# Ledger of designs, part 16: VH-VL binders against TSET complex member tstD (tstD)

Target 1, 154 residues: TSET complex member tstD (tstD), of Dictyostelium discoideum (Social amoeba) (c0hlf1)
Amino acid sequence: MINSLLITNNNGNIVFSKYYSNINDEKQSEYEKLLYQFTKDEWVNSKNEKHLVTEFSGYITVFTNVGDLMLFLCGSEEMDELALSDVFFPIIESLKDICKKKGVTEQNFIEQIPKFILYLDEIIQRGHLDQVQLESIQNYSSLKHDQPIKKDNV
Short names: E, the ipSAE of ESMFold2; O, the ipSAE of OpenDDE; V2, 0.75 times the mean of E and O plus 0.25 times the DockQ between their complexes.

## First folded at step 4 (VH-VL)

Design y07 (framework fv_vorsetuzumab)
Fold by ESMFold2-Fast, scan of step 4:
Structure y07 (fold): chain C 154 residues (1-154), chain A 124 residues (1-124), chain B 111 residues (1-111)
Amino acid sequence: as target 1 above (154 residues)
Amino acid sequence: QVQLVQSGAEVKKPGASVKVSCKASGYTFTDYAMNWVRQAPGQGLKWMGWINTNTGNPTYADAFKGRVTMTRDTSISTAYMELSRLRSDDTAVYYCARVPYEYRSGTYYGMDVWGQGTTVTVSS
Amino acid sequence: DIVMTQSPDSLAVSLGERATINCRASQSVLYSSKNYMHWYQQKPGQPPKLLIYWASTRESGVPDRFSGSGSGTDFTLTISSLQAEDVAVYYCQQYYTTPRTFGQGTKVEIK
């Protein structure tokens, strides 16, 4: 199961977080502090859009930078890096899509967070991978609340 | 030799403040968080809080929040715990204890090295 | 707060006999296949010493006669053959939530 997605700026400050497991705030805080230290030392060596795998506090975390943002996708010990990478790809594509007008920067991403949440909710359902095709993600996330949603139609 | 050495015993009046120091040696100070634990006479252990020695950010137990302050000085590898508005029931031995951080493997939060303790007596 | 309750409060065991100390958490301390709890030993006049972490992993230098077991809410510390130097108060601790909380302690004495 997917435990969390965290996004930081180029200074290592968290600009977005979503947790899928019901863990306490203190456990989340401890994980975030450890990621900050990792980011401080390792982000400088990461290539844009390259997936790096690290084991962190009993979790498996895949990370990469996209534009000016650093993305951390965390899975439970039962997941492997291939399963996490499968989730990571549609997330990265969604980020590029919502930010394509002004580029993937901290400022533009923050302005687009509501749209990103809609995309993310189509990719991950209750901590499990759901949708991986960008066109399907775009279509489903654009539907109005009171309109019928039909996954087989897209 | 990894060790934590605490400051000496203190006697304070109610309402005063006390500041206990904990000097680390034999390891990289900023790779370990520092915990503070209180033990009243004949009683068990009570966690007061901890400080991230690298960032300086503390986390306090609610029972002590508002009158405890944890700081550190990385240049001399020393952590401090200041307790204000002392009451008679603050009479206790105060311990510092380190917890290792392993950023690739995470932390196991085990307090593996402890100071010798600082006795603080609060009486009129 | 997670409340840690130990049993018994005190235990008298003959030299060479097995000592068993129980610890119960008011809520599960299991997350992602790890139990966030430790055991400490405190001898008279000394600071506590870390004995077991992650519920069952022995700290370096701790004799093989000490073992930890359990998961979730119920944990046990076992001393397979009590020695004179094992006279101490033993504490369980959880680090799943803030505040970190200790059990009330179990005093182990020689019978």
Scores: ipSAE 0.005, ipTM 0.497, lowest interface PAE 14.1, mean pLDDT 79

## First folded at step 5 (VH-VL; framework fv_oberotatug)

Design q11 (from q03 with heavy chain N31Y; at its last look DockQ between E and O 0.41; V2 from the best seeds 0.00; counts 0 for: pae E 2.6 > 2)
Fold by OpenDDE, look of step 7:
Structure q11 (fold): chain C 154 residues (1-154), chain A 123 residues (1-123), chain B 107 residues (1-107)
Amino acid sequence: as target 1 above (154 residues)
Amino acid sequence: EVQLVESGGGLVKPGGSLRLSCAASGFTFSYAWMSWVRQAPGKGLEWVGRIRSKTDGGTTDYAAPVQGRFTISRDDSKNTLYLQMNSLKTEDTAVYYCTTGRYYSRWYLFDYWGQGTLVTVSS
Amino acid sequence: DVQMTQSPSSLSASVGDRVTITCRASQSISNYLSWYQQRPGKAPNLLIYAASSLQSGVPSRFSGSGSGTDFTLTISTLQPEDFATYYCQQSYSTPRTFGQGTKVEIK
């Protein structure tokens, strides 16, 4: 079972997080902090979109860099690297797809998060892999009413 | 454009009940986490509670002062957030704000605010 | 619960001044800190998230810094529209908690 998907910027700040287990906010915060500290030294090696694998806090974790973002996919102990990769690939493809116009940057991704969550909802349902092919993800997500959250000016 | 419009505020006696509504538009409501924040007259901001999206379990969290008395719910088919307030106390007097943020980011929970609705609890 | 304490509670400043507001958490909250501006009779507006990230649409004269327990909001050059009350808020744990607010008044 998939435990969580975390996306950070280059400074390790959480830009997006999705948890498929029921844990409280403090535990999430601690997990995120510790995961960042645990993996930050390996980020240089992930800049080529190489999938890095580690075990952290009892979870198998696959992580990689895509553009200005770092992605972390965590699974339960029964999951292996291959299983996580099967989930990770469509997530990465989805991220690239929604950011295809301006590239995968923090700013651009933030603007596309509403669309990303639709894609993600097709990929992972209740912690399990569902859709894998980008075309299918796109088709099913297009059936949903997606309205972007526009940024407010102060 | 994101819009949040609160309604249902008014004058109520201690021990009474009131139901607030928040009409949302300009975003995919069903995927959004929603929150209530209140502000007593001349005072600071106080978190009331939160409801997650259905995809994230639809669970709720409440501040201790309102726990057991207030209930947050949502109707995704109507793009509406609710706050059922029972056993109201004078200290519940406040402007109640409906808030939301970017869907799955803890950083943006209070990104957007309504204009608020005033609840006055008085004898 | 995480307690948030702002300093000062109020300050007087003039247009063009540099204004600094501090927020202290009762425990480490990493960078899970946001700053809000509230003008009289209006709803709050998000200014800064993740301690130092500027919200889209917010003027660059606003900046945030800090990590752990001590945080700072800075207005480099105060403008007339900046006279308001500012709040810090932690998103590290539940319940979410706000500072008591800092009122920036015209001198």
Scores: ipSAE 0.734, ipTM 0.907, lowest interface PAE 0.9, mean pLDDT 91
Fold by ESMFold2, look of step 7:
Structure q11 (fold): chain C 154 residues (1-154), chain A 123 residues (1-123), chain B 107 residues (1-107)
Amino acid sequence: as target 1 above (154 residues)
Amino acid sequence: EVQLVESGGGLVKPGGSLRLSCAASGFTFSYAWMSWVRQAPGKGLEWVGRIRSKTDGGTTDYAAPVQGRFTISRDDSKNTLYLQMNSLKTEDTAVYYCTTGRYYSRWYLFDYWGQGTLVTVSS
Amino acid sequence: DVQMTQSPSSLSASVGDRVTITCRASQSISNYLSWYQQRPGKAPNLLIYAASSLQSGVPSRFSGSGSGTDFTLTISTLQPEDFATYYCQQSYSTPRTFGQGTKVEIK
């Protein structure tokens, strides 16, 4: 199960956050501050989008740098890094897809956050399996669509 | 162009009720977190409360002085934010602003502001 | 609740002056602080977020600094349009709270 996704800029400031647990603002802020402090000196090791793994507050977090953003995916106590990576790779590819040839920058990403939310919700919902009902997810780590999903005007 | 237009302000006696509306345009309203901020005449800004987007759970939070008396709601089909104000007190007299942000999370909720609508609670 | 205290409550300045406004939080709020400008009769506008990041479209004469409990907004060369009231606001915890404001008046 996924606890949170955080996306920060080069200064560690939150650009996007999604919490899948019901925690209040202060707990979120404390987590975000501590996560940055625990990982800030390891950001040079995330170049070329190599995944880094750490344990934070008893939970496994995978993180990497994509363009001028840093991404953090935190799992529940029952998630290992392999399961997290199965979710993390599609998230990273979705981020690249919505930013396209302009590059992954804070400003380009902010303009595309509505599209990102749609991709993220699909990825996270597919990552949860029932105990008695198993679905094939072999292609889920890659986007299934030839083109990104576009929101129709209303 | 982002626009937020508040309406529904007016004069109300203590104990009365009033419903404020905020018509939104120029952004994807259903993904935005929305807030109410008020300013009593000649005073500073005071956060009233917020409502999260549906994709983030649609939940609300309120400042203590209004908890249990005010209700924030949204109608995503009409791109409209509401503030239902019950059991009004003279201390609720203020200009009420509707606010939102360019980030669809709690971090940057106050990038855009409406013009405000005045609520006067007077016996 | 996190109490935000601004100082001074008001100041008088001339065009071209360097203006410094401080904001103190009753507990550490890391860099979860924003600065707003409110011109007379208008709604507030965001100037600075994350303590020191300049909002798009805000003139470079505005800058912010600080972390933890002590924060500063600086206007390097005051312009006629900068006569306004300035507010800090914390986004670390609920409820969101504002400072009481600093009114910058023409001398």
Scores: ipSAE 0.496, ipTM 0.769, lowest interface PAE 2.6, mean pLDDT 82
ESMFold2, look of step 5: ipSAE 0.460; ipTM 0.762
ESMFold2 (binder alone), look of step 5: mean pLDDT 90; pTM 0.921
OpenDDE, look of step 5: ipSAE 0.526; ipTM 0.861
ESMFold2 (binder alone), look of step 7: mean pLDDT 90; pTM 0.927

Design q12 (from q03 with heavy chain R102I; at its last look DockQ between E and O 0.38; V2 from the best seeds 0.00; counts 0 for: pae E 5.5 > 2)
Fold by ESMFold2, look of step 5:
Structure q12 (fold): chain C 154 residues (1-154), chain A 123 residues (1-123), chain B 107 residues (1-107)
Amino acid sequence: as target 1 above (154 residues)
Amino acid sequence: EVQLVESGGGLVKPGGSLRLSCAASGFTFSNAWMSWVRQAPGKGLEWVGRIRSKTDGGTTDYAAPVQGRFTISRDDSKNTLYLQMNSLKTEDTAVYYCTTGIYYSRWYLFDYWGQGTLVTVSS
Amino acid sequence: DVQMTQSPSSLSASVGDRVTITCRASQSISNYLSWYQQRPGKAPNLLIYAASSLQSGVPSRFSGSGSGTDFTLTISTLQPEDFATYYCQQSYSTPRTFGQGTKVEIK
C-alpha cells in the first residue's frame, strides 16, 4: 500500500503532498524535514530519472529527480521496491504529460496540480496500471480539455 | 475558477443552533481538505477547524473554543461543506469563511476563501 | 498550541515606503509559516508560503524571511493597494494559528 507522495523543489520546499496514512501535522512536518535532510546529498545521483531508494521507520521510499522537482513515493510495511516502481513510473509519466509544453518546473507543475490529482487518483485507486490503462488516462485528460482525440488514420 | 460560497448565517440567541453551508466549485472537492475560519467584527482571523478528504481519513480537528459544540461535515456528492454550530455563545459572533488549500500542501493552506457569512449571537 | 505574535499591531505609512512586519512563534515551526493580506471588506489572500516563497501572481515587492521562531514580511515600495491588514499563520501543527494582524494604514 502507498503511504505518501511528496513533490519538492530543489531546496526541499514541499510543492505537493498527499498522505494516505493518518498521521498528525507535526509528524508530517518532521517526516518531510528528515526526508530532505537524509536524501539531499543523493539527489545528483537521480539524474536521468534514476530511481533511488531509502528507508525510514521500516518503510521503503523511492525517489527521483524530474526537471527541477524531486518526487518521493513511500510504501507501507512489506511494500518492496519493485511494487513501488510499478506505481511510481506512471506517476512520473503523468507529471511529464501535464508539463510537456514548458517542461517540468515548479511553476508549471503548480498550475497543473488540479489535473495531476485526476491522474494520481486513477493510479492509486486502481492499484495497477498497464499500457492500456495509461492510454485511457491520457485520453480522459485530452477529452476534458475539449480537444478532440486524434485517432490513427483508417 | 475556484469558488466557495457560504450561506446560512443569521441572528441567533445564545444557546441556539445554526448550520452553515459552503458550496464549492471549480476543483475536485472530494480530494480537498476543507476548513472554517472566522473573524469577529473588527478583529483578527481565528481558525475554527478542518475536515480531511475521505481518502485521508475524513477526520476533523477543532480549535479549543468550539470543541464539542461545532461539527464539520462534508457531502462530496453535492460538493458542500457544512458547519453545525450548537450551544452558541455571544463570542461566536463572526463572519465565517469557508477555505481550502486544494494543492494538498500545508504551505498553501487557505489559498481560496469564500466571501463569508455573518453569524450574530445576541440576546 | 503555537501562539503567533505580530509586531506592530498597526502602522501608518506613505506610498513608496518600505514596510516591515514581524511575526514570532512560541516554539520553532521551521519554515511552516505563511502570510496573508486582507483588504478592507474582502476575504484574505495568500502572499507568502514556506516563510519566503512568493505565491503565484503576488508582486515581487513582497518578500518573506525567517525560520524557526522569527519571521518578517517586507513590502519594499508600498503601493496604494497594499493598505490592508496582514496576518501570519503557522502550519506546523494543529490547531492552525494566526497572528493577531498588522493593519497598514495611510499616513
Scores: ipSAE 0.206, ipTM 0.672, lowest interface PAE 5.5, mean pLDDT 82
Fold by OpenDDE, look of step 5:
Structure q12 (fold): chain C 154 residues (1-154), chain A 123 residues (1-123), chain B 107 residues (1-107)
Amino acid sequence: as target 1 above (154 residues)
Amino acid sequence: EVQLVESGGGLVKPGGSLRLSCAASGFTFSNAWMSWVRQAPGKGLEWVGRIRSKTDGGTTDYAAPVQGRFTISRDDSKNTLYLQMNSLKTEDTAVYYCTTGIYYSRWYLFDYWGQGTLVTVSS
Amino acid sequence: DVQMTQSPSSLSASVGDRVTITCRASQSISNYLSWYQQRPGKAPNLLIYAASSLQSGVPSRFSGSGSGTDFTLTISTLQPEDFATYYCQQSYSTPRTFGQGTKVEIK
């Protein structure tokens, strides 16, 4: 079972986080902090969308860099690297798709997070890559309000 | 455009009840975590509570001062957030803001704010 | 609960000045710190999130720094529209808590 998906910027700040377990805010925060510290030195090796694998806090974690973002997918002990990768791939493809116009940057991604959530939900529900096609995800996922979630002014 | 519009504020006696509403538009309301924040006249900001999205269980959290007296709820079909305030106290007097932040990150819990509605609790 | 303490509570400055506001948490909150601006009679607006990330649409003269317990909001060149009250807020733990605010006034 998927435990969490974390997306950070190049500074390690959380841009997106989704947990599939019922842990409190403090535990999430602590986990993110520790995960960042544990993997930060490996980020340079994750360039070019290379999938890196580690075990952290009892979770198998697959992580990679896409554009200006770092993605971490954490799975429970019953999952293996291959299983995680099968789920991770469509997530990455979805990220690229929603950012295809402007590129995968923190700013562009944030504007598309509502759409990403819809894609992510579909991916997690369907599971493996063989079961998840981007076009299918797109067909089942639509935004009622296709506008940036961030304010344009202060 | 994201819009949050609070309503329902007014004058109420201590011990009374009041229900605030927040009408949301311009985003997928059902995906958003919603919060209430209040500000007493001339004072700072105070978190009141939050409600998670249905997909995240729809659970609520409250600040200690309002725990057991206030209830946050939502109607996703109406894109509306509610704050039921019971057993009101004078110290509950404040402008009440509804805020939105989808569950993608705790960094954005208060990303958007309404203009607020004034609640005055006075004898 | 995590207590947030801002310094100073108020300051006077002129247009063009560099303004620095600090916020201290009673315990480590990592980088789960946001800064808000509130103009008189208006709702707060998010300026900075994750301690140092600039919110979309916010002028680049605003910047945030810090981690753990000590954080700083900086306005490099104060503009007329920047006279307002600023709040820090932690999102590390529940309940969410705010600093008491810093009022930036015209000198």
Scores: ipSAE 0.068, ipTM 0.716, lowest interface PAE 4.0, mean pLDDT 86
ESMFold2 (binder alone), look of step 5: mean pLDDT 91; pTM 0.932

## First folded at step 7 (VH-VL; framework fv_oberotatug)

Design q13 (from q11 with heavy chain R102I; at its last look DockQ between E and O 0.35; V2 from the best seeds 0.00; counts 0 for: pae E 2.7 > 2)
Fold by OpenDDE, look of step 7:
Structure q13 (fold): chain C 154 residues (1-154), chain A 123 residues (1-123), chain B 107 residues (1-107)
Amino acid sequence: as target 1 above (154 residues)
Amino acid sequence: EVQLVESGGGLVKPGGSLRLSCAASGFTFSYAWMSWVRQAPGKGLEWVGRIRSKTDGGTTDYAAPVQGRFTISRDDSKNTLYLQMNSLKTEDTAVYYCTTGIYYSRWYLFDYWGQGTLVTVSS
Amino acid sequence: DVQMTQSPSSLSASVGDRVTITCRASQSISNYLSWYQQRPGKAPNLLIYAASSLQSGVPSRFSGSGSGTDFTLTISTLQPEDFATYYCQQSYSTPRTFGQGTKVEIK
């Protein structure tokens, strides 16, 4: 089971977070802080979308740098590196697709987060991998959600 | 464009009840965490409560002063957020703001605000 | 609950001035701190999130700094439209809590 997906900027600030377990805000905040501190020195090695793996808080965590963003995927104890990578790949592909017009930057991603949420819901449902193909993610998200997705930054 | 429009405010006596509504548009409402924040006249901002998206369990959290008296709910089919206020007190007098925070980051919990609706509790 | 304390409660400044507002948390909140601007009769607007990240559309004269318990909002060159009340808010824990506010008035 997937526990969480976190996306940060280069300063470690949380840009996006999704938790699939029931933990309170304080615990989430502490987790995020510690995860950043634990992995920040390895960010340079995560370039070119290389999947880096570490054990954090007793769980396997896969992380990588995509554009201006750092992505962290944390799984339960039963998940190994390969299983997490299988989930991580469609997430990265979705991120790149959503930001394909302007590139994967913090600002561009923020503007597309509503769409990213739709894609993510197709990829992970109740903490489990569902859709893995970008085309399927696109199609299913489109079919299930016909409401306008607008983001106006103030 | 994201829009939040509060309604339902008015004058009510202590012990009374009132139901506020917030009509949302310009974003996928069903994925958004929604919150109420209030501001007493001439005072600061006070968080009232929050309701998560259905995809995140749809659970609610409340500030201690309103716990047990206020209830936050939502109708995703109508893109509407509600605040049911029971057992109102004079200290509940405030402008009540509807805020949206699509749950992608807690940084954006109060990213968008309505213009607020005034609730006055007075004998 | 995390208590947020702003200082000063009010200040007078002139157009062109550098303005600094501070916010202190009763406990460490990491960088889970936001700044809001509220003009009279209006709803608050988000200025800064994650302690130092500028919200899209906000002028670059606004900046935030700090981590842990002490935070600062700075307006490098005060503009006429910046006379307002500013609030800090922590998003580290529930309930969300705000500072008391700082009113920036024209000298």
Scores: ipSAE 0.427, ipTM 0.843, lowest interface PAE 2.0, mean pLDDT 89
Fold by ESMFold2, look of step 7:
Structure q13 (fold): chain C 154 residues (1-154), chain A 123 residues (1-123), chain B 107 residues (1-107)
Amino acid sequence: as target 1 above (154 residues)
Amino acid sequence: EVQLVESGGGLVKPGGSLRLSCAASGFTFSYAWMSWVRQAPGKGLEWVGRIRSKTDGGTTDYAAPVQGRFTISRDDSKNTLYLQMNSLKTEDTAVYYCTTGIYYSRWYLFDYWGQGTLVTVSS
Amino acid sequence: DVQMTQSPSSLSASVGDRVTITCRASQSISNYLSWYQQRPGKAPNLLIYAASSLQSGVPSRFSGSGSGTDFTLTISTLQPEDFATYYCQQSYSTPRTFGQGTKVEIK
């Protein structure tokens, strides 16, 4: 399960946020502040779209730079880096797709947010279905198969 | 062109009820968090409450003076925000504004404002 | 609740003056601070978000600074249309809270 997606500019200012769990504003603000403080010195290392990882109280957040934006995807207690990457990469590709002509900039992304939300909802919905199907297949496959299905990330 | 239009204000006696509406256009209403802010005559701005989008849980938050008396709701099929005000008090007298931030960030709370609708609670 | 205190509550100024308005939060709110302008008889409009970021369409004579508990709105060269009431507002926590306002009047 995905807890949140956060997109910031180069100064750490929130451009887009989506929280999938209902937490109060102060907890959201605190997470956003800590995320900036813990990751800002590593942003140069993520410039070429390699994702990096940080951890807050057992929750894993993957992050990377795309154009003028920083993207952060936080997983629930139950998710590891591999599961997060399966969701994160499609989100990155969607962002590039909606912005490709003008480039990934804060202004261009803001104008495309309505379309981005549709892509994001599709990705999250598909990720949830894949998670449910994977768990179902794992139960059945442990009786008959050694190789459970995985989301194709090619 | 983002547009917010409040309606339903008027004169009400203490203890009465009133329902305000805010008609929205020019943006994707179903993705927006919507808020009410009020201003008593000659006074400053006071946040009344907020409703999140359905996809963000559809939850509401209220300022303490109105908690339990006011209810914020939304109808995404009509692009309309509502404020149901019950057990009205004279201190509820104010111009009521609906507001939104359409960038999906909590730090953009009030990018756009309606013209306001006046509610007068007087005996 | 986070209390927001503006200073001064009122000031008189002339066109061309540099005007400074301050806002203090009762606890740290990071940069989750916005400034609003309300002209007489009009709805408020957003000037500054994230403490220092200028809203689109707002003249460059407006600027904001600060982080944590102390914030400043500056109008570098006051214009006739800037006579209004200005409010700070925190978005760090619920409930949202406004400062009491600063009325900028013609001297």
Scores: ipSAE 0.489, ipTM 0.772, lowest interface PAE 2.7, mean pLDDT 83
ESMFold2 (binder alone), look of step 7: mean pLDDT 90; pTM 0.910

